# VH-VL binders against q6nml5: the designs that were tried, part 30

Target 1, 200 residues: q6nml5
Amino acid sequence: MFSEVEMARDVAICAKHLNGQSPHQPILCRLLQDLIHEKACREHGFYLGITALKSIGNNKNNNIDNENNHQAKILTFPVSFTCRTFLPARGDILQGTVKKVLWNGAFIRSGPLRYAYLSLLKMPHYHYVHSPLSEDEKPHFQKDDLSKIAVGVVVRFQVLAVRFKERPHKRRNDYYVLATLEGNGSFGPISLTGSDEPYM
Below, E stands for the ipSAE of ESMFold2; O stands for the ipSAE of OpenDDE; V2 stands for 0.75 times the mean of E and O plus 0.25 times the DockQ between their complexes.

## First folded at step 15 (VH-VL; framework fv_olinvacimab)

Design r3 (at its last look DockQ between E and O 0.52; V2 from the best seeds 0.60)
Fold by OpenDDE, look of step 15:
Structure r3 (fold): chain C 200 residues (1-200), chain A 122 residues (1-122), chain B 107 residues (1-107)
Amino acid sequence: as target 1 above (200 residues)
Amino acid sequence: QMQLVQSGAEVKKPGASVKLSCKASGYTFTDYYMHWVRQAPGQRLEWMGEIYPSGGSTNYNEKFKSRVTITVDKSASTAYMELSSLRSEDTAVYYCARGYYLEYWSGDFDYWGQGTLVTVSS
Amino acid sequence: NFMLTQPPSVSVSPGKTARITCRGDNIGDYYVHWYQQRPGQAPVLVMYYDSERESGIPERFSGSNSGNTATLTISGVEAGDEADYYCQVWDSSGNHVFGTGTKVTVL
C-alpha cells in the first residue's frame, strides 16, 4: 500500500529562476512538479509527496557556450530524496467515492487512484437501476436491503486486480484497479466519515 | 515504441473472403484487446469486433457476426480479421486498434494501425 | 441501437475555440472517447473517459459529458487541428459506437 522510497532524479532548472538565491527551493519545486506530472511508476506506484531531501549534487552541465547568457542557461542537479508512494496491490482494502455509474459497473476514485472499476459481476446481489422517468435521477446499483451504489457514495472494496497504464510520453502514468465487493460482507457502501483517504 | 502494422491493400471480388493481419509491437500483446474498425469512403468509423489475445475471447458487432472472424497468433503478436462473403459495401479502410483492458471493461482505442484498404469490385 | 450524432462540420478561425458536440440518449451515463483523424491518416485518440487527455495532446483540448451531450472543446485552434473528430461509446449491448463525425475546418 503506502511506502517510503528513496529515489534519485536529475532536476533541470533555469538559471534565471535562482536569482542568486539558494537553489534548494527551486529544485524542490521542480522535482515536485516532475513527480506530479509523471504521477506514478510501475515499481513504486503513485507519488504522493516528497518526504525528505537527502542531497543535491552539483550542476552537471558545464556548457561553456552558455556562459554569456546565464538567463537562458539550464542547470541540471542530481537530487536524492525520499518519497511517499501508494501502490495498490491485489488484496488491498480500499475505500473511495463513486464517480460514475455505468450500465455494467461503477468507477470509484480512491485517493490518487482515479479508476477503480467495480463491475456489476463483482457486486453480488446488486442490480442496476435506471430511472427513465426522471432525468434528475442518476443510475445506481441497488441491493435488496436498499443499499445503493450511486455517484458520491463512499464504497469499501477489495482490490482484485491492478493494471499499470504507462503513457508513451511519460505523461500521467496511472493505475487502474478492478474492485470487488466479494468477501466476508464487510465491503460495500459506507457512511462518509469525512475522509477521502484511500485506506482506513 | 508501440506500433500496429497492418497488411497491405487487398482487391477482392464479390463473394470472396479477405484476411487481414495486424502485427503488434512495443507492448505485451496478450494484455490488451485488439479491435477491428472499418471506415468506408466518406463514412464514419464502424466497430467490427474485438479479441482478447490472452484467452482468445471475442466479441463481434452483430452486423458482422456471421461473416467476421477475429483470431490471434500470440507467438507472432499478430491479430487477424477475416471477412467472408464480401460485398461492394465492404469496400473500406480496415483498422486494427489496441484497446485498453480492464476486466469486464473495454473502452478507448489508444493505438491504431495504419489501415488496410480493401476494395471489393466486380 | 445506441446512436451518436455529431454536427457534420465546424468552422473556426485560428486562435478561436471549437466545440464539437456528440449527442446520444443518456450519453452522460457512458464514458465518451474522442478521436482525431486527419485526411488519409488513421484515427488518433485525443480524449478518453469524457475529460482525460491522451498523452501528447495539448491542454487546449478538453472534454465534458453530461445529460445527452458530450463535448470536445479545442481552444486556441491551430491549423494542425483541422481534421475529422469522432466520439465513441461502449454501449450496453457491448458494441463500440462511433459518432457521425465532425469535420473541423480552420479558416
Scores: ipSAE 0.505, ipTM 0.814, lowest interface PAE 1.3, mean pLDDT 89
Fold by ESMFold2, look of step 15:
Order: sequence, then structure tokens, then C-alpha cells
Structure r3 (fold): chain C 200 residues (1-200), chain A 122 residues (1-122), chain B 107 residues (1-107)
Amino acid sequence: as target 1 above (200 residues)
Amino acid sequence: QMQLVQSGAEVKKPGASVKLSCKASGYTFTDYYMHWVRQAPGQRLEWMGEIYPSGGSTNYNEKFKSRVTITVDKSASTAYMELSSLRSEDTAVYYCARGYYLEYWSGDFDYWGQGTLVTVSS
Amino acid sequence: NFMLTQPPSVSVSPGKTARITCRGDNIGDYYVHWYQQRPGQAPVLVMYYDSERESGIPERFSGSNSGNTATLTISGVEAGDEADYYCQVWDSSGNHVFGTGTKVTVL
């Protein structure tokens, strides 16, 4: 689900980056870098963009220890802002492009969601096709007709489960989803007439 | 601060058992696989098995499944690996490693403990 | 079991390119992950899902995977890149399999 949410962050910035007459620009730049690196949070999903900057408070930290005495001082500013976000949820209907075909399923990218896993067990009537000794036929999943799921194909799917991946050691999070083509929706490859074959 | 802290080195005789621990902190322990991987001196890495702490389901490398038991204590955020009927060939460094959990798929090991040396000698 | 074969060693001059191969039957149907292991240390993830670089890994590391060969490429090699490198996949038996390992020697 797309949302617009109010958020707050303490933004740490080197004092040397504030030598200009407008301190808001370096603080906003650091905030953007921090959000892009973090990618997502558990409560709101993927960060899509800052929509408004509401306030920048006074510096909370004006101290520097002796081992960093001749380096730029680190200042911390509380920033309040609004952010457009996307939080995938069970039951969501999404579309995305197949980025990898595996022996047992495929990974699909849908916007900021890079890892939607579609297991072969969740693809009714599909079977895996690969010629191990031929470079001319790339791996794909084939339905009983000519419908194929291969790298580059756009697939409409339903979210069966949502998994948050936290990486505190990298200050970077992610979301994975488990996708399905099961059910009575119009799930599967999206194609123009005669154009649903995989890239080779 | 994410950490995987493993128990100390062990010296064992052939036929004995060893139980190693791996204490996790700084992340939601129950949401991720914990894997055990060993490395004999000068050899490649060798995966022994995995546990998903939520529910306790395990999957073992066929080579070890008759001798290895992987368990967790969720309240202590700690995984254990017990290897029985030790042989001299089991002399190795044993690592715990975190992996991302997803139904029907398993992937990379994105964080590793420091390793525990187990020496089996008579 | 599924087996992954790497060259035992790769020698490269500083500033040149090291290519570390990982061969397996239809390895392109799997995601390949790569680990760097310095002497006396635990492995560290450097590349995952064939070509995604782990945070903090320099852009001179890249990966590819197709057919029967996955490759980790290190351009502009530095002395600090000297280490053992392992590929890894999750195979159709539910096992995680590591490659035979490649020692990268600079000079």
C-alpha cells in the first residue's frame, strides 16, 4: 500500500559541511542519502521520496571527543518530514518483470520491491523447460499453451506472504514477498498478441 | 549492533559428542535461518544444516544427518549444533551463519560468527 | 551432490583484472553467492544473487552467471584483495554447496 507518512530522524552531519549560509541544504542532502541507503523500514515499507520538510530542530550534539579534536565536529539535528512509502501486504495484486529464472521458480521485480519469489509450486499448469546443452534456449516456465514465464516477461501476481529483512550491520533493510499465480484472479504473464515469448 | 558469538574451542576424543553454541543479538532471531558451516584445515567450506527458529524446522546435509542435531533456545536467541560419534576427520572450524528465510527458497549467508575450533584426536 | 569447481589459484598484477570462475552443470539456473575469506578469518559475503554487490564492497567487484559458468570479476586489483574466494549455491536437493575455492594472489 502506498502512503504518505510523517517521520522524524536525527541527522548527523559534519560541521564543515555547514560553512555555507544555508544549513538546510546539507541537512536535507544527508537525510536523503540516509533514507536511500536504509531503503525501507518495518512500519512503513519502502521509502519512495520526501514530500515535505516540516522542521529542522536545533543541534542536539555540540560535543567532540579529544581523539577527533582537529577533525570536523559532528552535529545532530532532529528533522521532521513527510515521506511517500510503499508497504507490500498479503493479498496485494502487483505486476513486475522477471529478473531470474531458477530451477524451482522465478524472482520478479516490482518497482522498489526487488525480490518477489514465485515458486513453481505456485504456478498452476506450468512446468520448467531448459535444454542443458543448448545456449539457444533459455530457461523458462511453460504452461500447456504458448504462455511462458522467462526473464524479461511482465507477470501479474498476488502477494501470499511478506518478509521484512533487517540488516542492522549494514543499516539497510529490504522486503521480500512470496508470490502466487493461484486463485481466480487474472494472474500470469501479461502480453500483447504474439509477443509473450522470453528474451533469448 | 548485530553479533553472532560462538562458544569456545573444544578438544574431543573419537566417539565423543560436541555441542556448540551461537548467541545472536541485534536482530529478530526468529525471522532468519541459522546455518552451520564447517571448514577442515586447508579445505573448502562445507554446509552442515539449517534451522528456522520459528517452529524449529531443520534441514540437514545428507552427509551429516545421522550425527548432527541443530536446535534453538528462542528465549536466549541461541542456536546449538551437536555432532555425535566424532572422528578425526571432524577436526575443523565450525561457523554459524545467518541466512534469509523465505518459503521454498534458501540463499546466501550474510553474517557469520567468529568460528569455533573443534579438535578430535586420540 | 551438485558440484562446483573453481580454479585453485589466480595470479594477477596490481591494477589488472582477476576473473574467478565457478563451474557447475546449469549453474545459470541458480543464484550464485560469493565469499571472501582472509587467512584466519570467517568468510565475508561480497556478492550475492549472481551480480548484487554487498554494502561496502567496491564497485570494481562484479559478478555474472549464465550457462555452466558463474564469474566473479575484480578489476583494478589491489593487494588487499588477496584472499580465498568461494562460490555457493542452494541445490535441488536442498543442500548449500560451496565451490572448491580460489586463492587470488596479487603479484
Scores: ipSAE 0.758, ipTM 0.876, lowest interface PAE 1.0, mean pLDDT 88
ESMFold2 (binder alone), look of step 15: mean pLDDT 92; pTM 0.937

Design r4 (at its last look DockQ between E and O 0.70; V2 from the best seeds 0.73)
Fold by ESMFold2, look of step 15:
Structure r4 (fold): chain C 200 residues (1-200), chain A 122 residues (1-122), chain B 107 residues (1-107)
Amino acid sequence: as target 1 above (200 residues)
Amino acid sequence: QMQLVQSGAEVKKPGASVKLSCKASGYTFTDYYMHWVRQAPGQRLEWMGEIYPSGGSTNYNEKFKSRVTITVDKSASTAYMELSSLRSEDTAVYYCARGQYLEYWSGDFDYWGQGTLVTVSS
Amino acid sequence: NFMLTQPPSVSVSPGKTARITCRGDNIGDYYVHWYQQRPGQAPVLVMYYDSEREEGIPERFSGSNSGNTATLTISGVEAGDEADYYCQVWDSSGNHVFGTGTKVTVL
């Protein structure tokens, strides 16, 4: 689900990066870099963009243990802001582009969601087709004359499961999704000519 | 804060068993695969098996299936690997490693323990 | 069952490019992951899903996978890159298979 949510972060800046300039611009720049690096959180999903900066609080001063004279300082500012987010959920119906065909399924990208896995076990009546001797015959999954799942094809699917990937030591997260074509929701490949836009 | 801390080195006689532990901290233990991978001296890495802690389901490399048992204690965030009927060829460093859980898929190993040396000597 | 073969060693001068191959039948139909292992240390993930660099790995590391060969490329090689490198896939039998390993030596 797309949302707009209020969030708060402590933004850390080296004092030398301020150089007597107004603190708001370097704080905003650091905040954007921190969110882009983190990518997502468990509560709100993927960060799509900051929509408003609400407040910047007073510096919270951190203790610094630096080499030599311990002269460099890290300044920490509490920042409140609003953020546009996307949180995938079980039951969601999404569209995305196939990025990789594997022996056992395909990985699909749907906007910020890079890892939607569609297992062959979740593709009723599809079978794997591969001819490694011909460079022109690329691997794909085939159901009938017009139902083909290959790299570049746009697929409509339902989210069967959602898995949050946390990396606390790198402060960088992600989401994985199990996709399915099972059921009665007209799931599967859609227009080949209109596949340039991500569908959500 | 994320850690995988393995139990200490072991020296065993042929025919004995060994049970190694891997204590996880700093992440949600039950949401990820735990794998066991070994490396004999001068040899390549060799995958032994995996467990998904939430349901306790396991998959084993056929080479070890008759001798290996992988278990978890969810309340202690700890995985165990027991290898029975030890042979000299089982002398190796044994690693635990974390992987992303996803149904019908298994991928890379993104975080590794420090390894445990098991020496099997008569 | 699936077999992954790597050259036993690659020697490269500082600042030059090392290319580490991983051969397997139709390996292009799999995602390939790469690990660096320095002497006496555990392996660390450096590349995953063929070409995605792990966080903290320099941009001079890159990966490709097509046909029967996956390749880890290290440009501008530094002394700190000297290590063993292993490729890995999840195969059609549900096993994780590691390559035979390549020792990169920086001369």
Scores: ipSAE 0.817, ipTM 0.905, lowest interface PAE 0.8, mean pLDDT 89
Fold by OpenDDE, look of step 15:
Structure r4 (fold): chain C 200 residues (1-200), chain A 122 residues (1-122), chain B 107 residues (1-107)
Amino acid sequence: as target 1 above (200 residues)
Amino acid sequence: QMQLVQSGAEVKKPGASVKLSCKASGYTFTDYYMHWVRQAPGQRLEWMGEIYPSGGSTNYNEKFKSRVTITVDKSASTAYMELSSLRSEDTAVYYCARGQYLEYWSGDFDYWGQGTLVTVSS
Amino acid sequence: NFMLTQPPSVSVSPGKTARITCRGDNIGDYYVHWYQQRPGQAPVLVMYYDSEREEGIPERFSGSNSGNTATLTISGVEAGDEADYYCQVWDSSGNHVFGTGTKVTVL
């Protein structure tokens, strides 16, 4: 689920942002921004944060034409770093908060995972409850023991399937997860512990 | 870059059949639903059906179920829609559109073909 | 059959805010998606899952969904925003249902 991976990226920064200072901080900031925009990759999953900066190489751009206007010059640095990542996989046990209840299932958010779908078909003994009489009552799934899966409820679930969403701009890459409550009975609604961590 | 490229415009007579194609590129073809949506002149979009290329499973709008057949050629990353027993009211622009795949869930259409005009006239 | 009703037209001045509503019974229990269709072009996804902006869509686009009404809001409307807009849901019958469509005119 969680890993620390070594990565290398070219980071482009505007020379004007250096103001004669060390490029370390601006490069790190830009790198972080780039990773945030990318959000995830197929190989490593969600980028959670940079854990270490291993090296910053020299500027790759030797464009003579930009020598006259340092303010507009883009500098490109090769950066080696380590990053903490989260890659959901089949069999993983996660917890998350129900964000949306639909007629056929619920969407759960678990840390960086925005779209864990819990199908009614994967919620044994639950049934859909829609209260037409009260506009204040939100739809939910209910079990015989009165356990409820409603918006805001924290649910422990197992990952049944994972899908990586392909996007042309390689921004806001996302994972979709099919969730299940099937198993040894340990899955389902849990008391909110105050933590939105994807893993216990 | 992701693209859906559809076949060219068609002119058909009532009672005939038309088969349209939609070639996908820039993504894993088998991982996403392919939908067909049509739009008559000045009318709203109308969903016709979907296919999951990996398994070949299809779902159709009941309105078209008896006349529409959606298929795929995975080797060519191409989806097809055949509409039979054409009527004048079938005159429309037909779109293919990629849909998200998640088991037991089909949601939005994030990429669309350029559309194919089908004209049915006597 | 699930029905989605939109106003046929919305007129807005440049720089102002346009609100496009999509009404349906308990539409809040569904995810609503929005599409922009410019004249002579294919639809383009602009909003998905009620309030998520599609990549490349300006931040001035936002969406909400509650009760019986979903809303696409376009702040700071530009001439390029003139288009037909459609809401869409996947209903309990397994159909994808589109709204009646709203023509947004930038005055």
Scores: ipSAE 0.655, ipTM 0.852, lowest interface PAE 0.7, mean pLDDT 90
ESMFold2 (binder alone), look of step 15: mean pLDDT 92; pTM 0.942

Design r5 (at its last look DockQ between E and O 0.75; V2 from the best seeds 0.79)
Fold by OpenDDE, look of step 15:
Structure r5 (fold): chain C 200 residues (1-200), chain A 122 residues (1-122), chain B 107 residues (1-107)
Amino acid sequence: as target 1 above (200 residues)
Amino acid sequence: QMQLVQSGAEVKKPGASVKLSCKASGYTFTDYYMHWVRQAPGQRLEWMGEIYPSGGSTNYNEKFKSRVTITVDKSASTAYMELSSLRSEDTAVYYCARGEYLEYWSGDFDLWGQGTLVTVSS
Amino acid sequence: NFMLTQPPSVSVSPGKTARITCRGDNIGDYYVHWYQQRPGQAPVLVMYYDSERESGIPERFSGSNSGNTATLTISGVEAGDEADYYCQVWDSSGNHVFGTGTKVTVL
């Protein structure tokens, strides 16, 4: 689920941003921005943060003299670093907060995982309640024991399936999972703990 | 670069059949639904059906179910849509579009082909 | 059959805000997606899951969905925003339903 991985990336920064200072901080910032923008990869899952900077190599661009080319102002540094990652896998037990109730299920957010889909078909004994008795109540799923899956409710679930999603236009990768409450009864709504951080 | 490239324009007579192709590239073809959506001139988009290339499962709009067949060639990363018993009302631009796949869920269409004009005229 | 109704047209001056509504019974119980279609072009996804912007879509695009109405909001409208816009849902019958479409004209 959670891992610390070693990675290497080329980080491009504009020379004007160095202002005679050490390139360390600007490079780190750009690297972080790049990872945030990318968000996730198929191999490692979600990027949660840089845990260590191992090395920064020398600028790969040899052409100092091309003052006339905007490209000459870009410096590229090879960076080796460690990163904490989260990769949801089938069988993982997670908890998250219901973000939306739909006619056929609910979407749950669990840490960096924004799209955990809990289908009605995967929540045995629950039924959809569109118009609660009270006008103040929002649509939710309800069980006979009056347990409710509604927006804002924290739900413990098991990952049944995982999909890596790559958007076509710009790198903003994501994961979505199919959630299930099926099992030994340990899954379902839980008391709010104040955190939707995933756990195993 | 992710893209869907569709076959060229078609002119057909009423009663004929047309088979369109949609070639995918730049992504894992089997990980996503392939949808077919059409648009008659000046009309709204209309969903025709979908196929999950990995398993070959299909779902169709009931309006077209009797006349439409969606298939795939995984080796060629190509989806096909065949529409039979063509009518003048079938004159439209036909699009293929990629959709996310998750069991029990179907979502948005994030990648579209350029469209194929099918003209049905006597 | 689930029906999505949009205003046929919205006119807006450059720099102003355009709001495109998509109405459907209990549409709030669905995720709504939005597509932009320029003349002679294929649709392009601009908004998904009610309020998520597709990659490459400017921040001036936003979406909301509640009750019986979903709304695509375009702030600071530019000439390039002139297009047809369609909302879309996946309904309980398993169909993907598109709205009637709204032509946004930049005056």
Scores: ipSAE 0.843, ipTM 0.931, lowest interface PAE 0.6, mean pLDDT 92
Fold by ESMFold2, look of step 15:
Structure r5 (fold): chain C 200 residues (1-200), chain A 122 residues (1-122), chain B 107 residues (1-107)
Amino acid sequence: as target 1 above (200 residues)
Amino acid sequence: QMQLVQSGAEVKKPGASVKLSCKASGYTFTDYYMHWVRQAPGQRLEWMGEIYPSGGSTNYNEKFKSRVTITVDKSASTAYMELSSLRSEDTAVYYCARGEYLEYWSGDFDLWGQGTLVTVSS
Amino acid sequence: NFMLTQPPSVSVSPGKTARITCRGDNIGDYYVHWYQQRPGQAPVLVMYYDSERESGIPERFSGSNSGNTATLTISGVEAGDEADYYCQVWDSSGNHVFGTGTKVTVL
């Protein structure tokens, strides 16, 4: 679900990058970098973009006491803003591009969602194809002579489950979803030519 | 910050059992697999098994299946691995490691404990 | 079990490129993850899903996976890159398999 939400962050800037001037541009640049790195949060999903800057508060640091350490100091500014977000949910119908074919399924990217896993168990009537005779033969899943799921193919799928992941190194998150082609709704590969699409 | 803290080194005789602990902090313990991986001196890493704490389901490497038991205490955010009928070749460093969970898929190990040395000597 | 074979060692001069291979039958049909282990320390994830760098890993680390070979490439090698490196996959039996390991030595 797309939303616009109000958020707040404490933005940390190395003092040497400010040069004593009004810090609005460096703070905004750092905020954008922080959100791009974080990618998502549990409550609101993926960050798509800042839509408005609401406020920048005063620097919270009170430790500036000598000139020798000035360029090593970290200054912290409270920032309030609005952000456009996307939170994947069970039942969502999404489209994405296959990025990896595995022996047991495929991973699909749909915009900011990098990891939608489509298990072969959720691909009715598909089977795995990979020739051991040629390194040029690309692995794929085949249903009939026109329905193929391979790297680069756009697939329409439904979200069956959603998992939020926090990586340990820095404040960085992600979402994984379990995808399915089961049921009604014309799920499967999408042709660039509409009349040639394999519909039920 | 996320951390896995393991119990201390152990010295055991052949035929004994050892039970190691791994306490998780800084993340939702029940959202991820916990794995146990060992490394004998000078050898490669060897996966022993996993548990998904939320449902308690386990999966073991066949090499260890008859001797290994992996359990959790969800309220303490702690995983345990018990290895019975110890042999000299079980002398190794034993690691716990966190893995991502997704139905029908299991991925990389992005957080590791510090390791616990178990020495089996007669 | 699925077998992953790595060269036992790779020697490389500072500033040059180290290539660490991980061979397995149709390994390109799996996601490959890579771990760095310094002496006396736990492994640390450096590369996952074939080619994604873990946070804090320099851009000179890269990965590829196709056919029967996955490769971790370290360009501009520095002394601090000296370590053991292991590849890992989740195999068709639901097991996690590590490669035989490669010691990278920086001359």
Scores: ipSAE 0.769, ipTM 0.881, lowest interface PAE 0.9, mean pLDDT 88
ESMFold2 (binder alone), look of step 15: mean pLDDT 92; pTM 0.940

Design r6 (at its last look DockQ between E and O 0.81; V2 from the best seeds 0.76)
Fold by OpenDDE, look of step 15:
Structure r6 (fold): chain C 200 residues (1-200), chain A 122 residues (1-122), chain B 107 residues (1-107)
Amino acid sequence: as target 1 above (200 residues)
Amino acid sequence: QMQLVQSGAEVKKPGASVKLSCKASGYTFTDYYMHWVRQAPGQRLEWMGEIYPSGGSTNYNEKFKSRVTITVDKSASTAYMELSSLRSEDTAVYYCARGEYLEYWSGDFDYWGQGTLVTVSS
Amino acid sequence: NFMLTQPPSVSVSPGKTARITCGGNNIGDYYVHWYQQRPGQAPVLVMYYDSEREEGIPERFSGSNSGNTATLTISGVEAGDEADYYCQVWDRSGNHVFGTGTKVTVL
C-alpha cells in the first residue's frame, strides 16, 4: 500500500532562478512540482512526497552557446531521491469520505485516491433512498439497521479492483478503484475519525 | 502521444453496410472502453455503443442494437463499428472515443478520433 | 429515456461569463461531463465528474451539478471559446446520453 521508493529524475530549471545560490532548493521545488503534476505512475502509485534527496548531479547541458546568456539558460540536473508512494491494490482496506451519491453507487475519496467507486452491487443490503422523509435529507444508501452512506460519510471499504488511468499527453495520471463492502461485516460507514488516510 | 485515428469517409447506398475502423495508439488499448458516437449534420451527439477490448464485451444503444456490431482487433489496437441496413438518416460523422473502464461504471470520453463521415444516398 | 436539455444558444461578449445549463430529471444523481466542439472538429472533453477540469483546459472553465441542473461556466470568455458544448451522463439504462447542445457565440 505505502512504500518508499528510490527514484531518479532529470530536473530542468532556469539558470536565472539560481541567483548564485545553491541549486538544491530550486531543484527540489521543481522536482516536487513535477511529481505533483504527474501525480502517479503505474509502478509506484501516487506520489505522496519526497522523503530524501540523495544526490544532485552536475548540469547535463554542455551547450557552449548558452554560457553567454544565463538569463535564458535551462539547466538540467540529474536528481536521485526517495519518495513516499501510495499504490492501491486489490484487497487493501481503505477508508474515505463519500463525495457523491449516484443512482447506482457512490464515489469515495481516500487520501490521494479521488475515485473509489462503490457500486450498489457491492454494498449488500443497502438500497437507494432518493426521496428522503425530510427535505433536508440528501439522497443516500440505507441499510436495514439504518446505516447510511451519504455525502460526507466516512466509509471503510475493501479494494476490489484497481485501474491506472494514463494520460501520456497530459502528463497527469490517476488511479481509480472499485470498492466493496462485502466481507466479514467490518466494512461500511464509520464514525468520522478526522482522517481519510488509508488503513496501513 | 495518444491518438485515435479513424478510417476515411464512406459513401453508401441505402440498404448497404459500412464498417469503420479506429486505430488506437499511445495507451494500453485493452484497459479502456472504446465508444462509438455519431453526429448527424446539425444534430447532437448520439452514443451508439461500447466495447471493452480486453474481454470483448459490448453494450449497445437499443436504438442501434439490431444494426450495429462493434469489434476489436487487439493485435492491431483497432476497434471497428459495422452498421448495416443503412438509411439516409444514418448520414453522419462517426467518432470513436476512449472511455475509462471500471466494473459497474462507465464515465467520460477523454480522447476522440477525428471522425469519419458516412454519407448514405441513393 | 433519460433526456438532457440545453439552451440552443448562448451569446456572450468577450471577457464576460457564459453559463451553459444542462437540465435533467434528478441530474444531480448522475455525474455530468462536458464536451467542447468547435466547427468541423471532434468533441473535446473539458469537464468531467461535474466539476473536474480536464488537463489543458483553462481555469476559467468550471462545472457544477445539483438538483435538476448541471452548469458549465466559462468566465472571461475568449473568441476561442466559441463552440458547441454538450453535456453527457451515463443513465440507468446503461446508455450514454448527450444534451441537445449549446452554441456559444462570442460577440
Scores: ipSAE 0.863, ipTM 0.945, lowest interface PAE 0.5, mean pLDDT 92
Fold by ESMFold2, look of step 15:
Structure r6 (fold): chain C 200 residues (1-200), chain A 122 residues (1-122), chain B 107 residues (1-107)
Amino acid sequence: as target 1 above (200 residues)
Amino acid sequence: QMQLVQSGAEVKKPGASVKLSCKASGYTFTDYYMHWVRQAPGQRLEWMGEIYPSGGSTNYNEKFKSRVTITVDKSASTAYMELSSLRSEDTAVYYCARGEYLEYWSGDFDYWGQGTLVTVSS
Amino acid sequence: NFMLTQPPSVSVSPGKTARITCGGNNIGDYYVHWYQQRPGQAPVLVMYYDSEREEGIPERFSGSNSGNTATLTISGVEAGDEADYYCQVWDRSGNHVFGTGTKVTVL
């Protein structure tokens, strides 16, 4: 689910990058870099963008050794801001594009969510198709003449489970979801605008 | 900071058992697979099995299924692997490794313990 | 029952490109992961899901997977890249299978 959330971060920048009278630009740029690198948090999901910069506090870390005075100093500013976020949740109905077909299922990307796994066990009446004789025939899942799930197909699915992947040593997180076509709704491949050919 | 710290080296006689430990810290222990992988001298890596600590469910490589038991102590954030009826061929370095948990899917091993040497000799 | 074969060794001059192959029947229908292992050390994940580079791994590492062959490519090879490299998949029996391993030597 999309949200707009108030957040706070301590932003560290090199003192030599504070040019002119206003520190706002370097601080905002660094904050954006930090959020892009972190990708997501457990509380709010994926960071999509900063919507407002609410406050920049005073520098917290002025205590640097005198022998380092001629080198770039690191200044840390507490920043309060609002951020547009996306947190996947069980029961969400999403759509995304198939990026990989495996022997047992498919991985789907839905915006910032790169890893939505749709197991073949969650695709009622589909079966796996891969013909080594035809190099043009890509691996896919087939239900009937018009219901085909292959790389590039857009699929509407329900989120059955959500898994937060934390990597504290990398300062970078992710989310995985388990997708299903079994839920209460019209799940499966959806029509592509302008396509006159049935899915294979 | 994330760590997987394994128990120390073991020397065993054929027919004995060994129980190795892998203590996790710095992440939510119960949310990820813990895998055990071994490597005999000069050989490839060999997956032995996995456990999902939250529910305690296990899957084993058929090669080891009759001799291996993987367990956890959730309160200590520690996984264990016990290998029974040891043979000389079981001489190897044994690693624990963390993997992403997702139902009906199992993937890469993104963090590894330092390894524990088990030597089985008469 | 899935088998992954790798060349036992690859020698490459500094600054050149090493290509490490991992062969398996229809391996392109799997996600392939790659590990680097230096002597006496634990393996380290370097590439996952065919072509996703693990955080902290230099951009000179890349991966591909199609048909019967997955490839880990290291461009601009440095002495620090000298190690054993293993591919890995999750097979149809629910086992994790590692390749036979490739020793990369930088001469």
Scores: ipSAE 0.799, ipTM 0.900, lowest interface PAE 0.8, mean pLDDT 88
ESMFold2 (binder alone), look of step 15: mean pLDDT 92; pTM 0.939
ESMFold2, look of step 16: ipSAE 0.796; ipTM 0.900
ESMFold2 (binder alone), look of step 16: mean pLDDT 91; pTM 0.934
OpenDDE, look of step 16: ipSAE 0.692; ipTM 0.867

